Miniprotein binders against q9bqp7. Designs and how they scored, part 187

Target 1, 240 residues: q9bqp7
Amino acid sequence: VPQNWFPIFNPERSDKPNASDPSVPLKIPLQRNVIPSVTRVLQQTMTKQQVFLLERWKQRMILELGEDGFKEYTSNVFLQGKRFHEALESILSPQETLKERDENLLKSGYIESVQHILKDVSGVRALESAVQHETLNYIGLLDCVAEYQGKLCVIDWKTSEKPKPFIQSTFDNPLQVVAYMGAMNHDTNYSFQVQCGLIVVAYKDGSPAHPHFMDAELCSQYWTKWLLRLEEYTEKKKNQ
Key: E = the ipSAE of ESMFold2; O = the ipSAE of OpenDDE; V2 = 0.75 times the mean of E and O plus 0.25 times the DockQ between their complexes.

## First folded at step 18 (miniprotein)

Design Qc3
Fold by ESMFold2-Fast, scan of step 18:
Structure Qc3 (fold): chain B 240 residues (1-240), chain A 104 residues (1-104)
Amino acid sequence: as target 1 above (240 residues)
Amino acid sequence: SPELAEELVQSIEWLAKEVEELLRMGDLWYAAWMAIMAVDFAEDLGDPELVRRAAELIVRVARIAGRPELVEEAIRVFEELARRNPDPEIREIAEEAIRRLREL
């Protein structure tokens, strides 16, 4: 049980939109400060087994691709992920810039992969938006908050290459989603409540994306695990 | 080699425990993902016994989940393993897993 338990859901909030809610999706910029990010907390509190498996994956990739090939591969994975997120933000946002509708972004296999998921997404409330939990002292940048099949969700878009998924983003995906959810539910920049999560794994070859839906009960279970990771991070930082 | 094998065995055991906890939590999709990861890492060292143990995790998740799409995905993983792996013992383990999954 975590010693510093705090609720994931805010009893003062509803998942229904208010008349005063903005009609344009929110995009709060991430402010740089000394408060740790969700990704930093998770990276600094990996188990020995998680660290070993990640290192083993890296060694295997280096054996297959060489040092330079591995560096190129990981750079390409990050670039493809960034472009995928940019394309999704463009598709889901009513606002357009000159480059938001780039044909190459919209025609990628990853975008083809998520078409069946996007048909069930509506009521977008936030895109590429910063969240901060002032009480628990962490920050994050979430991908999307929207209704999926009628339920308001924090949606996290992931890219994967069959048969070799990018392992750095696999172990703690549910914790990342609920950490963003808890922060948003207690962040004064937002007025609504999110109770569900959705992790969408899109495939480069265009095969149908896998939606991992997390209901309120499952999110609550993962929230407890996230609090334990945050507690571990705080303890380690005190001992430096 | 012995140190690497011991650490990988411990990691596969850790993944097995994680899968069991995820099944208790009702996170069937993530349990399946972690089980597939266990097979991938077991194959990495080419140890048939570790592959066999990891294969049991996938079969267990598919049986408990009772979802046709997870069974089909698991079969595909083992079909690919049987096709590409140079070790005949590992290919036999993959074929055994496919037979068990088809019985679900």
Scores: ipSAE 0.595, ipTM 0.811, lowest interface PAE 1.9, mean pLDDT 84

Design Qc30
Fold by ESMFold2-Fast, scan of step 18:
Structure Qc30 (fold): chain B 240 residues (1-240), chain A 104 residues (1-104)
Amino acid sequence: as target 1 above (240 residues)
Amino acid sequence: SPELAEELVQSVEWLLKEVEELLRMGDLWYAAWMARMAVDFAEDLGDPELVRRAAELIVRVARIAGRPELVEEAIRVFEELARRNPDPEIREIAEEAIRRLREL
């Protein structure tokens, strides 16, 4: 899939605020669909090496924690991540009251970890919102679209425990972000353009989260890699 | 299994090449993150040569980035590696990496 035929940025869209832009963040529900999701495409096109490293990580964790301990660990990682995303959606939603935000504050320090980043986040345009690339036929559910330090970004929130983070999907985080970006830029449900990405890694112990900012040039480079993964997925699907 | 050990070595070598590509792309933060994972897997394999190669990448990323926070994080990674690892060759690699990072 040639990048020039399917650009990440839509030349007909502006990243500047419009008078017609909604004042309430968009939250388009993800509908059950035959069209593949970003996460499915990435999972189904992992390299042999990615698969072996993930399996090795899993075996190491099982040796350390036991099979029941590993199951509990992965369940806790999933639950903590879900709670973190729910808390952030609540905090960033202009419809939430202070009482509701307080009730949704996470224990374990993740919310404390992201405080310094949240101070630089404003102009929220979408929260937990579905995107679809109409031409390339893939869907996704993005976490957040907002201005970070004055630049409109697709923001992806990640949780991590020090010193060895859960590595599921870590290899493909930038690809996930740009896939959402390209979809949003070509989705008729949205009228604005996003050109930057932000991956935020929050820590359970409350230590300062790491912001990974991706400018337009870097996003374009990752977009080329995402198109290759999508092409691989499409070829694999044809052969089934 | 010798076959499984070979597959894991090749997978770590693939990860090291991914870090090289990230450096060429200019994604220094993600390069640093992936290089730390390479150290972790190389340590798990118990292969001092792979640990050395991964450590050299971390030092190179820190040097190119020129950011104090990346240097400090890399030093902490190697301090922990030296503290916990029973292999004297791996400890020596970690100590040398710390020395080089402190020069930055």
Scores: ipSAE 0.669, ipTM 0.852, lowest interface PAE 1.4, mean pLDDT 84

Design Qc31
Fold by ESMFold2-Fast, scan of step 18:
Structure Qc31 (fold): chain B 240 residues (1-240), chain A 104 residues (1-104)
Amino acid sequence: as target 1 above (240 residues)
Amino acid sequence: SPELAEELVQSIEWLAKEVEELLRMGDLWYAAWMARMAVDFAEDLGDPELVRRAAALIVAVARIAGRPELVEEAIRVFEELARRNPDPEIREIAEEAIRRLREL
């Protein structure tokens, strides 16, 4: 019912692959620009409550680990996440050289965690690829676009440590996914339509990863919320 | 301080409203994930009353969602809480939550 000037799905694009689609996954590099990234928009528009909870989490962690311990902890979490993404790109790439890279990248508990999900992933269309919404003027770097159980998805890989997950990266994950989806659907560098999202939460101890699948209806609901966050970001910038 | 206690209560109430919205949207998994974060924050703050309120949120999500997988995950969360937390009151809150979840 509320009219939406900027739809998430592009009516001029097909959700089915065509003969002109490249057989090698796209990897468009992110160009540095003054255009805001999805992550920056979300970080700059957190609610007062989100900011309060994040700050309390940081203070508690610093109390437990010390300032140097907290820096080491967050650095290690970041590094593990980066290595997990590198391993997934290697596994999903059709290029032999990437698949023959350091076997240590392929042995982590996170990779064991995600094995059952990877069995249902095929038809990879993009890996670690930049997206830009041509009219809404935001950019992002998505992890993966591939078919999950036969449905083309924007796939976002997340790592989690139980019981205390890294809070900074857990808020607004569905908004991040639909923001990338809307951008890709309106980015001239891509010719296909994505209508579904998938957030995969992999666990450090190797316990089975959780696949959070988002169908087209759910993606549309989150898109409305993303547009509100983008409007808030734009308004905040004008008032500074 | 009284002001800090009020802010903590408001944060848990905000999380409850967020979870309610997610349930209305039909995003059951993310509702469960957000409810778990509420318990994690309440535990880190060390306030048994906030842990009780956050635990009630997880139980409510599991009841409304009606998914066995979410009930099992919620039980595991409280089993871990009961095992590791040194506060007897917080352990009892976790055990009560497990009893409520097993009724589903």
Scores: ipSAE 0.614, ipTM 0.820, lowest interface PAE 1.7, mean pLDDT 84

Design Qc32
Fold by ESMFold2-Fast, scan of step 18:
Structure Qc32 (fold): chain B 240 residues (1-240), chain A 104 residues (1-104)
Amino acid sequence: as target 1 above (240 residues)
Amino acid sequence: SPELAEELVQSIEWLAKEVEELLRMGDLWYAAWMARMAVDFAEDLGDPELVRLAAELIVLVARIAGRPELVEEAIRVFEELARRNPDPEIREIAEEAIRRLREL
């Protein structure tokens, strides 16, 4: 149903390893430019209901914590997420310098939370790596591309304080993953095909993380929704 | 305010439609996360009928998914609701949902 449909998968690529595959995970730096990022597209095309729910959550948190407390809380959530991603990159990277990073990062509750998932992760191909869709003209920075239980996945790591009545960042995570997937599959910096996604929600208290696996069929369904959001973004940009 | 109440009703109805679409797509886990948000906002409104609708969504997702971990998470959501909510009708809706989930 998008006006400008484009396939998520590249029929000329394979998810199987070959002789030209790099021996170390790719880490292509993200260069900021006028081309929109996945996160910007999603943020600029939120529905009225999504905006209302986020504002309602914000007001409830301010009521509980005060305005200064809310600011401190959100800063701490951002810092925790950043440290979690740094620890995962260190754990999954064969690079010596990354492995030498602070052991305090490796001992967080979030890292304990994901241990059972990490045992099923292997064949890391990309870490904290930039992707660009050459035809659809968007960019992103993905967390990880690796095999999960034998399937090559775009893996997105999320942190959560614990299951709450309301989860702050539940919107559009599948769209984010498939947007990265489609970009990587058509980005000349990469030579392989990704067909699956994995969203991992790690918990602060170390309770077992929730793996949300998306097979190729589900990814294709979310891809259509992502194309609609991208189309909406492009139309809004033209009218501004 | 009446305006806030209307926005909450519309948001819960929107979440219900999102959950149904996610179930049709086969994204059981994400459907469960969205249904949880519906319960949270129904509780904010304090309307037992909306809480009942949201509870039906969680039970439906748990039944369709057939995953023990999703059933356990759903039970915890309703245990917390039953513990903290002052409305006896809402507490009974939560207890009924727990009973139904334990039978899965």
Scores: ipSAE 0.617, ipTM 0.812, lowest interface PAE 1.6, mean pLDDT 84

Design Qc33
Fold by ESMFold2-Fast, scan of step 18:
Structure Qc33 (fold): chain B 240 residues (1-240), chain A 104 residues (1-104)
Amino acid sequence: as target 1 above (240 residues)
Amino acid sequence: SPELAEELVQSIEWLAKEVEELLRMGDLWYAAWMARMAVDFAEDLGDPELVRRAALLIVRVAAIAGRPELVEEAIRVFEELARRNPDPEIREIAEEAIRRLREL
């Protein structure tokens, strides 16, 4: 168990809409500072097994593609992910005009893959928005906060090429989601409460995306694991 | 190398432990995802015993979860393994896993 427990949910907040909620999705810019990001904490506290499997995956890909081929592959994965996130932000932003949308961003296989998920997404509250946990002292940039099938969720969009999934961030995706959730629930820039998570894995070939829904109980269980990772990071940083 | 094989065995055991924890938490989709990773890494060594151990994780997840979509996905994984892998013993392990999954 973590030595210093802090709750994921804020008892002073509600997940129901009220008159004081913003009418447009929030997009708080991420400020440069010395406060660690969620991704940095997770990257610096990987287990020996996670590190070994990641390096083994990397070596396998290099053997298959060559060093230059691997660099090209990872660059393409990054670019495709960036374009996918840009397209989703555009689609979900109510203030976007038709003229401002890039037609090529909106017609990828990844966007086709996620169509059935998007029809169940509404009530967007935040897009590409910074969160900071003021008490636990970490920051992050979340993809989306919106209602999925009527439940307010932190939504994280992932791309994958079938049949080999992109392994580099797979182990800690649920921890990333709950870390953003806990930060948002205690960040003074936001007034609502999020209790659920959703990880959506979209496929390059347009195959139907997989929605991994995390209810409040599951989020609470992952929150405990996140607190342990954060504690490990803090202790490790003191020793550097 | 023997050292690499031992590290992979330990990693598959770690993934098995993660799968059990995820099943206790009720995170069935993530349990299935971790089990798939174990199979992928075991196949890379071409060691039938490691593939057998990893295959049992997927079968276990499907059996415990009791969800048709996870059973269907698991069958697809082993159908692809049986089609793709050149080792007759590994193909037989995949076919046995498919037989067990179809009984669910």
Scores: ipSAE 0.652, ipTM 0.837, lowest interface PAE 1.4, mean pLDDT 85

Design Qc34
Fold by ESMFold2-Fast, scan of step 18:
Structure Qc34 (fold): chain B 240 residues (1-240), chain A 104 residues (1-104)
Amino acid sequence: as target 1 above (240 residues)
Amino acid sequence: SPELAEELVQSIEWLAKEVEELLRMGDLWYAAWMARMAVDFAEDLGDPELVRRAAELIVRVARIAGRPELVEEAIRVLEELARRNPDPEIRELAEEAIRRLREL
């Protein structure tokens, strides 16, 4: 249990749209400062077991691909992920026309993979937007906030290559989602409440993406785990 | 390395505990992913008993989840293990788990 608990949901907020809400999705730029990001907190508080598993995966990949092959592989994974996120932002942004979109980005296997998920996504409120938890003092950059099957969600888009999924992104993904959710719910730049999460894992070969829906109860359970990671980060920072 | 073997055993045990917690929480997708990690690390050790335990985790997750896509994923993971592993005992364990999954 965390020593200093704080609620994930804001009882003063509603998930219903207000007349004052902009028709264009919010895109608040992330300002780099001393306040830690969600990803930094998670990276600095990996368990010894998680660190060992990541290092073991790295050594296996180096053994299979060689040092240079491993570097090329990880660079390609990063680039594919970046392109996938850029394509999704383009697809979900109402201000972009087909002529302004990169046709090559739209034809990737990852985009094919998520087509059936995208059909159920509407009411986009935020895209590639910064969040800050003013009380708990952390920041983040979320992928998307939109309705999935009628429920307002923080949506996180992930790419995966079979058989070697990216371990770090998978282990802490639910924590990342609820950290963004809690920040947004208490960030004065936003006026609505998000109570659900969605992690979408897309595949390079176009196989149907796996959606992992997180209801309010599951989000609350992961929020407690996130608070413990944040507490551990703060303690390590004091000792450093 | 004896130290590496001990760390891998601890990792498999930790993964099994995480799988149980995730199943308890109802986080079926991450439970399935963690079970796959257990199979990968059991294979690294080449220990049929650890592979058997890891395969049981994958089967349990698929059974509890009751979702066709998780059953299909479990079968794919085990089929890959059966194709690539040089140990006939490990291949047979994978085939047995696949047969159990196909009965779901």
Scores: ipSAE 0.265, ipTM 0.641, lowest interface PAE 4.5, mean pLDDT 82

Design Qc35
Fold by ESMFold2-Fast, scan of step 18:
Structure Qc35 (fold): chain B 240 residues (1-240), chain A 104 residues (1-104)
Amino acid sequence: as target 1 above (240 residues)
Amino acid sequence: SPELAEELVQSIEWLAKEVEEMLRMGDLLYAAWMARMAVDFAEDLGDPELVRRAAELIVRVARIAGRPELVEEAIRVFEELARRNPDPEIREIAEEAIRRLREL
């Protein structure tokens, strides 16, 4: 159990829509801060084994593609991911006009991959929006909060050229989702409760994306692991 | 190097432990993805016994999950392994895993 335990869910909040909820999805900008981000906490607390496996994957790719080829590959993966997120924000945002939508972004294989999942997504509450845990002092930028099959979820969109997520983001995806969830549930900029997570892995060839649904119980279990990582990060900073 | 081989073995064992923890938590899909990573790294080392141990993780996850889509994904992994790997012992391990998965 973490030394500074804090609950993921806020007993004063409801997951049901109410009159105070905005009609347009929230998009709170992420501001530069000394408060650590979710991604920084996770990157700074990777296990020796996680670091070794990522380095081994990198060396194997460099052996296959060359130094420059690997740089181009990772740059392209990042660009495709960025474009995928931009397309999803456009598709899910009621504020987007046709002039602001890029037709090329909307017709990628990744977008085709998620069509069957998007059919089950409604009631979008937040898109590309900053969250801050006011008590635990960490920040993050979440992709999406919306109802998936009737359940309000923090949704994280991932791209993969293979039927598995990109290795650099594989290990800590569930921790990212619950960290964002816990922050949003205790952030005064938001008034609703999120209890579920969804990681969506989309494929470049347009094959059906894999939804990884995380119910409240699973989110609570990953939340405990996130609190341990946050505690480890805090202790490492004290010892520097 | 011998040190690289040792770190690969330790990392595969760590992945196996993570898979068991994910199964305990009920995260079947993530357990399946991490088990696949164990096979990929065991294949990189080229040791048939490590590949066999990693293959057992995939079969175990598929059996516990009881989901047809995870069984089909597991079969696909081993079909590709059997097709591409030059080691007949590793190919035999993949074929045995496919037979076990088809019985689920």
Scores: ipSAE 0.601, ipTM 0.821, lowest interface PAE 1.8, mean pLDDT 84

Design Qc36
Fold by ESMFold2-Fast, scan of step 18:
Structure Qc36 (fold): chain B 240 residues (1-240), chain A 104 residues (1-104)
Amino acid sequence: as target 1 above (240 residues)
Amino acid sequence: SPELAEELVQSIEWLAKEVEELLRMGDLWYAAWMARMAVDFAEDLGDPELVRRAAELIVRVARIAGRPELVEEAIRVFAELARRNPDPEIREILEEAIRRLREL
């Protein structure tokens, strides 16, 4: 257990909609400051083995594609992911706010991949929205908060090319989700409680996306692991 | 390099420990995903010993999980890798893993 353990769920909050909830999903802008982001904490606390495996993956790709080819490949993967997130934000926004929707963004294998999951998504409360844990002092930008099969979830959208796993997008995914969840549950900009997570892995070829649902118990277990990573980050920062 | 080979073995052992912790937490899907990553990594390196260790990890996950769909998926994965891998030793290792999975 971490020395500075703090609960993931806020006992003063409910996951049920209330009359004061806005009809338009929240989109709080991320403010750059000295407070560390979830991704920064995770990147700075990778194990020696995680670093080694990422370096080996990089070297294999460079051998296959060349230095310039590798740079282009990673840039394209990043761009595809960004476009996928933009398309999902457009799809999940209320109809009245879709004036600037780019219909060409909706024509991809990744979007086809997630169709069966989107059918089970409703009650969207936040999209591309900043969260801050006011007590533990970290920030993040989450993809989506919505009901999945009737349960309010922090939803994280991931892209993957079958059959090879993309190592950089695989490590620490559950920790990222619960870090956002804990922050939102203790952020005064939000009034509701999230207790579940969902990682959706979409495939470029349009094959059905995999939904990895994380219930409250699993989220609590990953939360403890996140607190250990945050503690490690704080210690490293003091010793820099 | 003997040092590099040792580092690779340690990395596969680390992945095995991570998978075991995920299984204890009850995250069967993420355990299977991490085990698949280990196999893909070992196969890309082309080292039969690393492929053997990684394949053993997937067999272990399928056995502990006790779910037919994970056994079926593992067999499909190994069959696909065996079909396309040019190394006869690696193909033999993957075929042995498939035989063990079918006995579950």
Scores: ipSAE 0.524, ipTM 0.761, lowest interface PAE 2.1, mean pLDDT 82

Design Qc37 (at its last look DockQ between E and O 0.52; V2 from the best seeds 0.00; counts 0 for: pae O 8.9 > 1.5, pTM O .776 < .8)
Fold by OpenDDE base, look of step 19:
Structure Qc37 (fold): chain B 240 residues (1-240), chain A 104 residues (1-104)
Amino acid sequence: as target 1 above (240 residues)
Amino acid sequence: SPELAEELVQSIEWLAKEVEELLRMGDLWYAAWMARMAVDFAEDLGDPELIRRVAELIVRVARIAGRPELVEEAIRVFEELARRNPDPEIREIAEEAIRRLREL
């Protein structure tokens, strides 16, 4: 049980979608501060076994590709992910705010992969927006807040390269999602609350993306795990 | 190296336990992901016996979970394994796993 329990949901916020669909999705910039990011918390609180597995994977990849090849591979994976997120932001943004759509960004297997999910996405409220949990003292940058099949979700978009998904990005994705939910639900910059999460895994070959819907109950379960990770991080930092 | 193989086997066994725990917790996505990782690690070793062990684990996990979505995810993992591997033995292992999963 977390020592510093805090609710994922804010009882002071109405679950009723305020009828003011913001005409424009929120995009709060991430401020550089001493506050740890969700990603940093998760990375620093990986289990010894997870670290070991990642290191072994890295060693094998270096053996196969060489050190420079592995760096190039890692850079390419990162770049592909970045371009995918940029493309999604462009797609999900209102037409009036569409900067010059680099049509080349839209011609990806990942974008093709998520088309069937995008059909069920509506009511976009935030895109690439910073969240801060003031009480628990962490920050994050969420990909998207939108309705998926009529349920307001924090949506996290992931790219998967076959055959080897980037292990670091996927292990703690549910924790990342609920961390963003909990922060958003208590961030004063947001007037609404989310109760659901969605992880979408997009594939490079354009095969249908896999949606992982997280209901309020599942989110609550992961929230407890997130709190434990946050406490572990906090304790580690006190001892440094 | 035999030592690396043993460490990877241990890692897979740990992953298996983690997957089982995740399944008990209802974390089907993470369970499926960890299962995929186990398959990827087994592929990287190129050891058909290790792949077989991982396959057995995944089938067991799917059976325990009793959820159709996990079974389908596991099937997809093995279909992809079979597609990526020219080794007939690995293909056979994957196909057998698929058969077992379809019988769940």
Scores: ipSAE 0.007, ipTM 0.306, lowest interface PAE 8.9, mean pLDDT 81
Fold by ESMFold2, look of step 19:
Structure Qc37 (fold): chain B 240 residues (1-240), chain A 104 residues (1-104)
Amino acid sequence: as target 1 above (240 residues)
Amino acid sequence: SPELAEELVQSIEWLAKEVEELLRMGDLWYAAWMARMAVDFAEDLGDPELIRRVAELIVRVARIAGRPELVEEAIRVFEELARRNPDPEIREIAEEAIRRLREL
């Protein structure tokens, strides 16, 4: 259990947005801060087993592809992920014109993969937007806040290659989502809050993406685990 | 080396414990996803007893989840395991897991 518990939800906030600006999603710019990011906290608090398994995966890939082949592979995965997120931001932005959309950006297996999910997404309230937890002192950059099947969610988009869909950071993805949720709910740049999470796993071959919905109860359980990771991070930095 | 094999065993067992925690939390989808990762690493080691233990975990996750799509994905994992491995003990483990999954 965390020594210093803090709630994920803010009782003074509604789970519905203020109607004063419903047509323009928030995009709070990320500012360079002294305080740690969610991804930094998670990276610095990986268990030795997580580190070992990821290094073992890397070794297997190098054996299969060679060192240069592995470098090329990882560069392509990074580029495809970046293009995927750019495409989703463009698709979900109500102010994008059709003339300004890059057709190559929209022609990918990953975009095909998420089409059935996107039909259930509405009421986009934030895209690629910074969050800061002012009390717990951490920051993040969330992908999307929107309704999924009527539930307002922090949505995280993931890419996966089907035959062997193992990627470096999959162990902690739900913690990342709830950390963003907690930060948003206590960030003065936002007037509303979110009680649910959604992780969407998209596939390179265009196969239907898998949505993983996290209700408020599940989010609360992951929040406890996030608080423990943040405590561990803070303690490590005090000992440096 | 024997030190690397021991560390891999310990790490797979740690991963199995994470799957058990996810089951207790009720995150059945993420538990299934992580369990498939555990069998992939168990295959990497090639130890039939460890593969059997992880196979039991996958069957248990699928039974608790009660979702046909997770059962079908698990069956495909074991079909590929049997195809990739000439060891008759590993093939028997995979076929037994498939039979149990089909009974769900």
Scores: ipSAE 0.704, ipTM 0.870, lowest interface PAE 1.1, mean pLDDT 85
Fold by ESMFold2-Fast, scan of step 18:
Structure Qc37 (fold): chain B 240 residues (1-240), chain A 104 residues (1-104)
Amino acid sequence: as target 1 above (240 residues)
Amino acid sequence: SPELAEELVQSIEWLAKEVEELLRMGDLWYAAWMARMAVDFAEDLGDPELIRRVAELIVRVARIAGRPELVEEAIRVFEELARRNPDPEIREIAEEAIRRLREL
């Protein structure tokens, strides 16, 4: 149990649309400061087993591709992920920005992979938007907040070239989502409440993406685990 | 090295414990995903007994989840093992896992 427990949901907020909410999705820029990011906290609190397995995977890839090949592979995975996020932001934005984007972004295997999921996504509230938990003092940049099958979700888009995900981003995905959720629910820049999460794994070959839906109960369980990781990070930093 | 092999065994056993916790939490899809990762790393060691233990875990996850798509993905993983692994004992373990999964 964490020593300094704080609720993930804000009882003063509703998940229903408010008439004063902007019709255009919010996109608040992330401004770096001394406050740690979700990614930083998770990276600095990995278990020795997580670190070992990640290093093992890296060595396996280097044996297969060579040092330069591994660097190129990693850069390519990063670039493909960035392009996928840019394409999704364009597709989900109600603005006429699609005409200004590279048409090839809309024809990737990853975009084909998510078509069946996108049909169930509506009511977009935020895209590529910064969140800050004002009480717990952490920040993050979330991909998307929208209704999935009628439920308001923090949605995290992931890419995978093989049927299994890129291992470097496999661990702690649920913790990342709930950390963003808890921050948004207590961030004064937002007025609504999110209670659900969705991790979408898109495949390069266009195979149907997998939607991992996390209901409020599951999010609450992961929130407790996130609070423990945040506490561990704070203790490690204090001991420096 | 023997020390690296021991650390890999410990890390795979840690993954198995994580899967058990995910099953208790009711996160069946993520449990299945993490169990698949355990098999992939266990194959690196080439230890039939470790692969047997992780295969048992994957079959349990598929049974508890009761979802056709998770069963199909688990079968695909073991079909790959049965086809490509140089150890006949490991191939037999994979074929047994496929038989058990198809009964679900």
Scores: ipSAE 0.707, ipTM 0.862, lowest interface PAE 1.1, mean pLDDT 85
ESMFold2 (binder alone), look of step 19: mean pLDDT 77; pTM 0.721

